# Designs tried in a protein design chat: VHH binders against q9p4d8. Part 35

Target 1, 280 residues: q9p4d8
Amino acid sequence: MDFMKPETVLDLGNIRDALVRMEDTIIFNFIERSQFYASPSVYKVNQFPIPNFDGSFLDWLLSQHERIHSQVRRYDAPDEVPFFPNVLEKTFLPKINYPSVLASYADEINVNKEILKIYTSEIVPGIAAGSGEQEDNLGSCAMADIECLQSLSRRIHFGRFVAEAKFISEGDKIVDLIKKRDVEGIEALITNAEVEKRILDRLLEKGRAYGTDPTLKFTQHIQSKVKPEVIVKIYKDFVIPLTKKVEVDYLLRRLEDEEDDDATQKSGGYVDRFLSSGLY
Short names: E, the ipSAE of ESMFold2; O, the ipSAE of OpenDDE; V2, 0.75 times the mean of E and O plus 0.25 times the DockQ between their complexes.

## First folded at step 18 (VHH; framework vhh_6qgx_2)

Design y5 (at its last look DockQ between E and O 0.75; V2 from the best seeds 0.00; counts 0 for: pae E 4.2 > 2)
Fold by OpenDDE, look of step 18:
Structure y5 (fold): chain B 280 residues (1-280), chain A 120 residues (1-120)
Amino acid sequence: as target 1 above (280 residues)
Amino acid sequence: QVQLVESGGGLVQAGGSLRLSCAASGRTFRSYAMAWFRRAPGKEREFVAYIYSSGGRTEYTDSVKGRFTISRDHAKNTVSLQMNSLRPEDTAVYYCAKDWGFEETYFDHWGQGTRVTVSA
């Protein structure tokens, strides 16, 4: 996705391609994480005496990563959402002026807390090499966790772009639901059971493909590093629902920007402007 | 309710050209990717061409590459299929479809189709 080309950011095909690519990243990261045991100590608050820090080893390491990455403009990108926004530093690099594609409040949509919770409590046990501690690899474990978390965060928060695109596409129907604050209606509108099924089917196939040791081709029991079914379950139970939550949360507020535009210039709503720009 | 109406089909000789058009009702059409499909007699419906919502990217089935061109007119809410160098094997009912799938390709609206017959 090229965020410097606003006309392409909300393109259906581009969004789809991005999401599909993110699946690959997530699966790969899960496979990497699967090399290590669950290592509950990594997630326990104050398990280790970390200087000037109150939290888990994962929290600390993730926050430090985000601190570093913020200085190189990672979180200036529209599709990046930090877990620890309070530790972010200003970049010393030249500022990138990304065109505004999302609503003004888009940065306020953040479900990383939920992601982190689910990841440590539900996802890690499903993908880990085994239960228990692996003292020699705590650092490696946490690093792999960070990759998983960041990829999940990006995928889930990409729902903002999906939501914006859907808003533009659905027009009055979605506007009416938003005005009524009909969460169920919105959710129903943005949900397609067949699409979800296809996503999960695709993930199953990808999981099978990526999780197999090619050197084990001759073994009747191809032991996947991560069970494809677990990947599917994670998406079904967590990734898709959280993405949907992001979409709904985004959409519920979407008329805030429209009201502001109507108040300032009779220029057609964001949707009209978007459509009139010749981009769509 | 979004309606898709195809037009432009007809009888043409091999080597000839036709331009199919699909008109969509409502403004919502602009935001969705569109596709053309075809069903030949006795065969299953097959993919022909796909155009992204922005119109900047297109995809074709191999058999029509270089001969067919899919395009969009956002102002008119239309999708077109320019078919050149038509062959008898291109004979089919051609359908316009709207892609709803942001996460996966999913066609939720179909036209009634327009018949294209290519004579030898």
Scores: ipSAE 0.444, ipTM 0.762, lowest interface PAE 1.3, mean pLDDT 88
Fold by ESMFold2, look of step 18:
Structure y5 (fold): chain B 280 residues (1-280), chain A 120 residues (1-120)
Amino acid sequence: as target 1 above (280 residues)
Amino acid sequence: QVQLVESGGGLVQAGGSLRLSCAASGRTFRSYAMAWFRRAPGKEREFVAYIYSSGGRTEYTDSVKGRFTISRDHAKNTVSLQMNSLRPEDTAVYYCAKDWGFEETYFDHWGQGTRVTVSA
């Protein structure tokens, strides 16, 4: 996918390829995290005496990573969404002027607080090797957590790109529902139960295949492998519903960009402009 | 609202050629990926060829690779299947289908079909 070429971003083949790669990354990251115990101290507020910081060890570690990453333009990319927007700093590098693909408010569609909450309360207990602490692995555990959180965030917020593609393809139907503020109608229009079942079936097969991964022996103890059914349940109960929330939140505001666009008024709506440019 | 109408079927001798056409209606034809399926007598419908919404990528079932070519014409809202080196086992009713699935493939609209008969 090339964000400097908007026509490549909203192509169905590129969207599907990206979603499949993100799925593989999430499964791999869950398996890597599964070699550690739940380690609740990692997530406990002020468990450790971190200077000038109020939060958990994970909060601190992730926020420092995001500070550094922002300085090298990570959050200039349209597909990167920070957990801690308040720690971002100016880049040392020249700013990249990405062509417009998403609506002007896309950066405001951010469910990372919900992702972090669900991750620590639901996902970690479901994938950890066992309950309890591993005091000699807290740093490694939190680094594995960061990889999980970042891959979940990217996958869920990719819903903004999917929503834009659906808006272009479902034109008048979605516009009518947005004008009516029909949240349930929008959800119904963007949802296909058979598609969701195929995603879950693929995850089950992938989880079974990864069950032979020898890298789960990196700790000083034999660690339990993640059951494929747990991976499927996390997607069904959290990843898919949060992605749909992102899509609905994105779509509900989508007409804001159409109301103030003089070129859209002269040549038709935002959809017409993108259709004429080859973006469907 | 999408309507799909196939045409171009008929009787041909083995080794011959046919070109099937699928006329699609709807304002956003360019937004949809399209496919051809076929159903031989007494068998289940099976995949033949797929063309992505941009038209730049295609996929084929193994038995037709090198013999069949799928293409699309955005100006005419058509998808075509050029079938060369036809064999008796290609005898079937051929259907075009529209792919709705953004996250995964899902064919939500189908044509009525066009019959292709390949005689020995």
Scores: ipSAE 0.253, ipTM 0.665, lowest interface PAE 4.2, mean pLDDT 84
ESMFold2 (binder alone), look of step 18: mean pLDDT 80; pTM 0.820

## First folded at step 19 (VHH; framework vhh_6qgx_2)

Design z21 (at its last look DockQ between E and O 0.56; V2 from the best seeds 0.60)
Fold by OpenDDE, look of step 19:
Structure z21 (fold): chain B 280 residues (1-280), chain A 120 residues (1-120)
Amino acid sequence: as target 1 above (280 residues)
Amino acid sequence: QVQLVESGGGLVQAGGSLRLSCAASGFKFRSYAMAWFRRAPGKEREFVAYIYSSGGRTEYTDSVKGRFTISRDHAKNTVSLQMNSLRPEDTAVYYCAKDWGFEETYFDHWGQGTRVTVSA
C-alpha cells in the first residue's frame, strides 16, 4: 500500500490486498518461530540480569528494536504501532509527510499489550517446536518472536483503516450507532460471517501450502512445520476478534473529528474530499 | 435499496464490439468495488472483470484480457464493460455485481443481467 496516495489507502481492494499479503507474512513468521522451543524463560520478568531494565528478555529486546526502528522512520508510517511508545527516538532521516487518512486519534488506538499477552501465553505454545527451554537459542527465539509480534500488530491495527473505510461507506447507519454508543450494533454491522469463514478457509489453504515441505510428499510422515489448523485457530480466536476490537474502538470515537470539523466548517477527511471531487 | 441495472446487451457478429453499462443506486458507489460476471448457456456463472473502488486498478479473467475493458464513472454511478473482438464463446448473460468485501471479496448485490449473443 502506498500511503503517499491517500485516494488509494481506503480503497476496498487495496485494503483487502494488504490484509491478504499480511497473512503470508504472519504465516512465514510463525514457521520461522516454529524452529524453536517455547522457551518460557524469555517471557519471564527479570529472569535475566538485564542492566537498568525491569521486564522480560523479550520486552527488553523488543523495546531495543523499536528504539532503533523509530530512528529510521518506522513508526512514522501510518500502519505501524509500537509496543513501547515511550522508548521511541527521533529519526535522523528526512521526515516523510504522510497525508492524513485516519482520524486524529488513530495513534491512540493500541492493543499491543493484549497482543503481547496472548502471543506469549496462547500463540507460542501452539506454534513452538516443543515445550520447555532451549538455552542455546534464546536470542534467536526472541528475534523470531519480535517478527511475529510486529506482523500481528500491523495486521490487527490495520483494523483502523478498515473501520475508516466502513465509516465512509456506511455513513448514517454507523453514525447513528456511534451516537447511541451501541457497541453491539457496531460490531454486528462490521461483522460478516461469510467473510470470516472465507478468511479462515484461505488461511487453512495457505497453511497447508506454506507449512509443508513439498519435497517431503513422498515420505510417509509429512509433518507440517506449523499445523494449518493452529493458524486458523489463532486467527479465529485472537486475530479476528482483536481486529474487531480495534475497529469498534476506532469507530466509537470517530465523531470526535466530525464535531471539530463542523466547528471549523472545514470539509470532511481528505478521502471524502477526494471522492467527492471525482478526481481519480 | 441497492439497485443494479444492466444495459447494452444484444446480438453481434464475431469480431464485433458491445458496450455494457450498469447503473447503480442505493449505496455510496465510490466506496465499493464493482464487477462483471457472465453465465453462458449450460454453464455456471463465471468472473469476467473487477474494478477497485477508486477505479485505479482492474482485474480480468484470462479469456477476456486484451479484449474487454472495465471502467467506472463516479459522477454517473455507472460501471461499464467495453467488449471488443467478441467471440461466440462470449455469448452469455452478463451481470453487474457490488463487492462489499473489505477483508475478502464478497458480492452482496447483483443485477438482473443483460444478454449478449455473438454469432459465428
Scores: ipSAE 0.717, ipTM 0.879, lowest interface PAE 0.8, mean pLDDT 91
Fold by ESMFold2, look of step 19:
Structure z21 (fold): chain B 280 residues (1-280), chain A 120 residues (1-120)
Amino acid sequence: as target 1 above (280 residues)
Amino acid sequence: QVQLVESGGGLVQAGGSLRLSCAASGFKFRSYAMAWFRRAPGKEREFVAYIYSSGGRTEYTDSVKGRFTISRDHAKNTVSLQMNSLRPEDTAVYYCAKDWGFEETYFDHWGQGTRVTVSA
């Protein structure tokens, strides 16, 4: 898909290709993180004496990465959602004018606080090599965490694009539910149990292939630290439900844009909005 | 109410051609991918051809590649299957199907089918 060509973004084939690629990225990132112990000190608030900062080592490291990445336009892209919007800074590079594909409020649909909470409390214990500490590997562990968090965020917030595609195709059915603020009705309309089952079945097969395929970078079964069933459980219990929450939250507000043509809405991303609002 | 109505089936000699058509109604046709399946006598239904909503991307089962072409016409709300170089093993009832799945494939509606008979 090409975010500079809006007709390619909501195409079903491109949506599916993107979802499949994001699955692969998440699986690889989980495998990389599985090389480390759970290392709870990485996530403990004020465990280390970081100057002028209140939070965990992971919070600090991720926020610094996001500050730097915003300056090179990472969060100008429609599919990138920051964990720490308040640290974003203006880019010194030429602005990219992405055509408006999503609703004007799309960057306000942000579940990264819940993703971070679930990641540290549920996902890390499920994929880590063990429950202990590895004080010699704190930086490498946190870098692997950042890759996991960013890929999870991207996959879950891609629900905004899926929701927009569903609105365009089923809009007259959804409009009545939005007016009624019928959250459960919207969720039921956008959900298909067979689609979800096929997603989970594909993840199980991918997890098995990564553990046994000699052409993968993990060429022996003993090198795989993440069982396929753990990946499936993370998707079933967290990724799919959070994606549906993103879709519902996006759809509930979709009528706010009805007085504007979507093609005439400007794209600005998180950096432009926060800078314009005076958030730093 | 989603409706898919196939037409264009018939009896044809081996090596001949037929064009099947599927008239679609009751949904926003341009938003959904479409497919053709077939069921030969005594066999289970099998995939033949698939066309994405954009119309620029298609997929075919191996046995029909180079002989069959799936296409769609958004102005007429039709999906078509041009079948060339027909063989007796292409004899089947051909079904048009609608793919509902945004995240993954799920065929939620099917036509009644149109019969194609290819004589040796």
Scores: ipSAE 0.522, ipTM 0.792, lowest interface PAE 1.9, mean pLDDT 86
ESMFold2 (binder alone), look of step 19: mean pLDDT 90; pTM 0.919

Design z22 (at its last look DockQ between E and O 0.63; V2 from the best seeds 0.61)
Fold by OpenDDE, look of step 19:
Structure z22 (fold): chain B 280 residues (1-280), chain A 120 residues (1-120)
Amino acid sequence: as target 1 above (280 residues)
Amino acid sequence: QVQLVESGGGLVQAGGSLRLSCAASGFTFRSYAMAWFRRAPGKEREFVAYIYSSGGRTEYTDSVKGRFTISRDHAKNTVSLQMNSLRPEDTAVYYCAKDWGFEETYFDYWGQGTRVTVSA
């Protein structure tokens, strides 16, 4: 997705394409993580004597990665949400001025804490090579975890874009629900059971294709690196629900910006103006 | 209420051209991708062309690539299918469809269709 082209960011097809592409990334990252044992010590607070740091080895390494990545403009991108926003540094690269396509508070929508908790407690046990410790690969394990976490975070927080697009598409129907603070109504409106089923079916197929060494098909013991069913379960139980949470949280606040615009008599958001112009 | 109304079908000789149009109403047209499908006699409905909500991207089934062009007009709330170099195998009822799917392609509304007949 090209965030410098605001007219394309909330495009239904482009959103779909981005989400589908992110599935591949997540699956590949799970496969990479599957090389290593669960290694609970990596997630245990103060398990290792890390200088000037209170937390787990994963917390420390992830925060250091985000510190580095912030200096190269990673979190200037509209679709990136940090786990440790307090450690971010200023970039030494020229600033990129992305057009604003999301609501002003979009950066405040952050469910990374929940993602991290679920990842370490539920996802890792499902995708790891085995239970227990692997002392010789703690660093490698944590590195793989970071890739998984960042890809999951991106996917889940992409719900902000979906929410914005749905807000624009549904108009008064969503506005009425938001005014009533009808969370259940909003969730029902943004949920399509058939679409969710298709997502899960696609993931199952991808898991089968990517998680199995095709060269082993001729051997009696075809073992998937990551079970496709586990991937599907992770999406069903965690990714999709957390994405919906992000969407609902985003939508519940969406009228904050509209109230400000009405007060300033300035016409609709950049996206609305672009769409109204008929330019594409 | 969502409404899709196709027009422009008819009889044409092989090698000829037709332009189909679908008039959309009852939803925010600019927010949704649109598609054309066709159903030939004795065959199942098949995908023909797809256009993204912004209109900047299009997709086609292989058999119509280079011959058919899908486009949309946001001002008129219309999606069109320019069909050139028509072949007898293009004979079908053509349907316009609205794509609801943000995370997956999902067509929730269909037109009644317009008949295209290509003679040899």
Scores: ipSAE 0.703, ipTM 0.874, lowest interface PAE 0.8, mean pLDDT 91
Fold by ESMFold2, look of step 19:
Structure z22 (fold): chain B 280 residues (1-280), chain A 120 residues (1-120)
Amino acid sequence: as target 1 above (280 residues)
Amino acid sequence: QVQLVESGGGLVQAGGSLRLSCAASGFTFRSYAMAWFRRAPGKEREFVAYIYSSGGRTEYTDSVKGRFTISRDHAKNTVSLQMNSLRPEDTAVYYCAKDWGFEETYFDYWGQGTRVTVSA
């Protein structure tokens, strides 16, 4: 998928390929994080005397990484969503002008606060090597956490691209629901239980396969320390529902981007705007 | 109402060729990937060929690679299957299917099928 070539972004084959790769990355990151204890001090607010900062060690470390990464244009990319938007800084590199693929408000669709909360309270306890602290590994643990969080964020917010593709393909079916602000109706329309089951079945299969993969950096044991069923449960309970929340939040505002020559919504929606940009 | 109507089946000798066609209506054809499946007597439906919405990317089951070609025509809303070098094991009812899945493959609509019989 090439964000400089918008025709490649909403192609279903490219969307699925991207989702599969993000899934692999998340599984790998969970296995890497599983080599550390839960280490609750990493997540406790003001546990360490960090100068001029109120928050956890993880909050501080991630925010510093995002500040630096913004200066090298990481958060200019359409598929990167920051946890700490207020720390981002102007890049000193030449500007990249990505073609518009998503709706104008796409940057406002951001569930990273929810991701961070769920990660620290639910995901870490489920995948950690055990309860307790590893005082000599605080930095390494938090770096593994950052990889997990960033891969979860990318996968979940990719729901914006999926939602745009769904709107272009089936928009007439959801327009009335958007006008009614019917959150539950939109969620039901975009949901398919058999699709979700196939995703979970694939995850179970992958979790078993990766557990015997000799290329994993932190394990030399035939079986992974993360039970495949835990990976599946995290997707079922958190990744899939948050992705759907992103899709619904995106769709609820989608008519804002429609041309309105006579104070009413025109048919065609985002597809017409995309085609008029000269990028088709 | 979504409708898929297959045609072009018939009797052909081994080594021969046949072209199947699937006329699609009731949905935004260009937005969805399409596939051909087949069912031989006493067997379950099996995958044959798949074509992405753009038409530039295709997949085939191993037994038909190099012999079958799937294609689509957005102007006519049709999907075609060119079958060359036919073998008796290709004898089946062939079904056209529409893929709804965005996150993962899911075939939500199927045609009634067209029968292909390959004589030894």
Scores: ipSAE 0.516, ipTM 0.789, lowest interface PAE 1.9, mean pLDDT 86
ESMFold2 (binder alone), look of step 19: mean pLDDT 90; pTM 0.918

Design z23 (at its last read DockQ between E and O 0.69; V2 from the best seeds 0.67)
Fold by OpenDDE, fold request of step 21:
Structure z23 (fold): chain B 280 residues (1-280), chain A 120 residues (1-120)
Amino acid sequence: as target 1 above (280 residues)
Amino acid sequence: QVQLVESGGGLVQAGGSLRLSCAASGFKFRSYGMAWFRRAPGKEREFVAYIYSSGGRTEYTDSVKGRFTISRDHAKNTVSLQMNSLRPEDTAVYYCAKDWGFEETYFDYWGQGTRVTVSA
């Protein structure tokens, strides 16, 4: 996805391609994580005496990563959402002025807390090499976790782009639902059972394919592989639902920008301005 | 209501050319990718070409690469398929389809089709 080309960002095909690529990344990261045991100590608050920090080893490491990455403009990217927004630092690099494609409140849509919780409690047990601790690989384990979490976060929060695209494409139908605050209606509108089935089938196939010849990033010691069925389950139970949540949450607020524009006597709503600009 | 109406089919000799057109209505045309499919006699429907919603990117099945060109006109809400160097194997009913799948390729609306017959 090229965020400097706003006319392409909400392209249905481009969105699809991005989501498919993210799927590959997630699967890969799960496989990498599967080299390590569940390692619950990594997720326990104050399990280790981390200087000047109150939290888990994972929380600390992830926050430090985000702090560093923020300084190199990672979270200036429209599709990146931090787990620890409070630790972000200003970049010393020249600012990238991405054109605005999403609604003004898009950065407020953040389900990372839920992702983190689900990841540690549900996903890790499903993909880990085994239950229990692996003290010799705590660092590598946590690093693999971060890759998983960040890829999941990106994929799930990409629902914002899907939502925006759907908002633009559906027009009055979705606007009416939003005005009525009809969450069920919105969810129904954005959901296609056949598409979901195909996604899950594709995941199963990919899982099988990756399971045959995985490339290792963190270690050459393969302890375990992720079962394709587990990947499918994770998507079915968590990734897809959380993505829908993001979409719905985004859409429910989508008319806020329209109201503000009217209040500021700006001639056109967000959608109209976007469309009139020839960008989409 | 979404409508897709194909036109431009007919009888053509091998090596000849045809231009198919699909007129779209009832939806925001610019927001959706469009595709052409074909179904030959006794065969299953197969993908032919796809054009992204922004119009800047296209995809083709291997058998038509270099011969067929898909394009779209946002002002007219039309998608076209220029077919050159036609072969008897290209004989089929050609269908226009609207893309809906944001995460998986899925076409939610189809035209009635236009018949293309390529004689040897």
Scores: ipSAE 0.816, ipTM 0.922, lowest interface PAE 0.6, mean pLDDT 91
Fold by ESMFold2, look of step 20:
Structure z23 (fold): chain B 280 residues (1-280), chain A 120 residues (1-120)
Amino acid sequence: as target 1 above (280 residues)
Amino acid sequence: QVQLVESGGGLVQAGGSLRLSCAASGFKFRSYGMAWFRRAPGKEREFVAYIYSSGGRTEYTDSVKGRFTISRDHAKNTVSLQMNSLRPEDTAVYYCAKDWGFEETYFDYWGQGTRVTVSA
């Protein structure tokens, strides 16, 4: 997928390839995080006296990563969504002029606060080696958390690209539902139970393969490996529903970028005009 | 409303060629992947070939690689299967299918099929 080439972004083959790669990354990151105990002190607000910061150790560490990464243009890319938008800084590198693939409001579709909450309250306890503390490993644990959070965020917010593809393909049907503000109707239109079942079946198969493949690197604590069923449950209960929320939130606003007369359309629709001309 | 109509089947000698066509209507043809499946007598339907919406990417089952070519024509809303070097084992009813799935493949509509018989 090349965000400088709009014709590659909404191609179904590239979308599917990207989703598969994001799955692999998430599974690997869960396995790496599973070598640590739950370590609730990492997530407790004000557990540590961090100068000039009010929050958890994880909050601080992730926000510092995002500040630095923003300076090298990470959040200029259309597929990157920050957990802490307020810490982003101006880049000192030359600007990249990405073609507009998503609607103008796409950066406002951000569920990272909910991802962070679910991650710390539900996902960590489900994949951790145990419920206690490993006070000598706080930094390593939080670094593994960052990898998990960033991969979850990328996968879930990729729903904006999937939603745009669905809008281009099914737009007439969706337009009426948007005008009626029919959230349930939009969700039903974008959902297919057999598709979701195949995603979950693939996850189960991958989770078993990672757990039984002697060539893959596993954690030093073999008894702390993530059970495949836990990975499937996280996707079923959190990743898929949050992705659908992203899709619905994106679609509900999609007419803000559409007008009957293209002369009055917002400038953020260049790639959409490109796609609507049948070039994809 | 969605309609998929296959044509081009028939009787052909082993080693021969045949071109199947599938006329598609009732949906935005350019937006969806398309596939050919086949069902031999007494067997379940099996995958033959797939073509993505862009037309530049294709997939084939191993037994037909190098012999069959799937293509699509966005102006005519058709998908075609060029079948060369036909073998008796290729004898089947061939079905055109529409892929709706965005995140994963899901064939939501199927044609009625066209019979291909390859004689030894």
Scores: ipSAE 0.601, ipTM 0.829, lowest interface PAE 1.5, mean pLDDT 87
ESMFold2, look of step 19: ipSAE 0.599; ipTM 0.828
ESMFold2 (binder alone), look of step 19: mean pLDDT 89; pTM 0.909
OpenDDE, look of step 19: ipSAE 0.728; ipTM 0.884
ESMFold2 (binder alone), look of step 20: mean pLDDT 89; pTM 0.910
OpenDDE, look of step 20: ipSAE 0.704; ipTM 0.879
ESMFold2, fold request of step 21: ipSAE 0.530, 0.517, 0.456; ipTM 0.803, 0.799, 0.769
ESMFold2 (binder alone), fold request of step 21: mean pLDDT 89, 89, 89; pTM 0.910, 0.908, 0.910
OpenDDE, fold request of step 21: ipSAE 0.753, 0.792; ipTM 0.891, 0.908
ESMFold2, last read: ipSAE 0.530, 0.543, 0.445; ipTM 0.804, 0.809, 0.764
ESMFold2 (binder alone), last read: mean pLDDT 89, 89, 89; pTM 0.909, 0.910, 0.909
OpenDDE, last read: ipSAE 0.779, 0.792, 0.788; ipTM 0.903, 0.909, 0.905

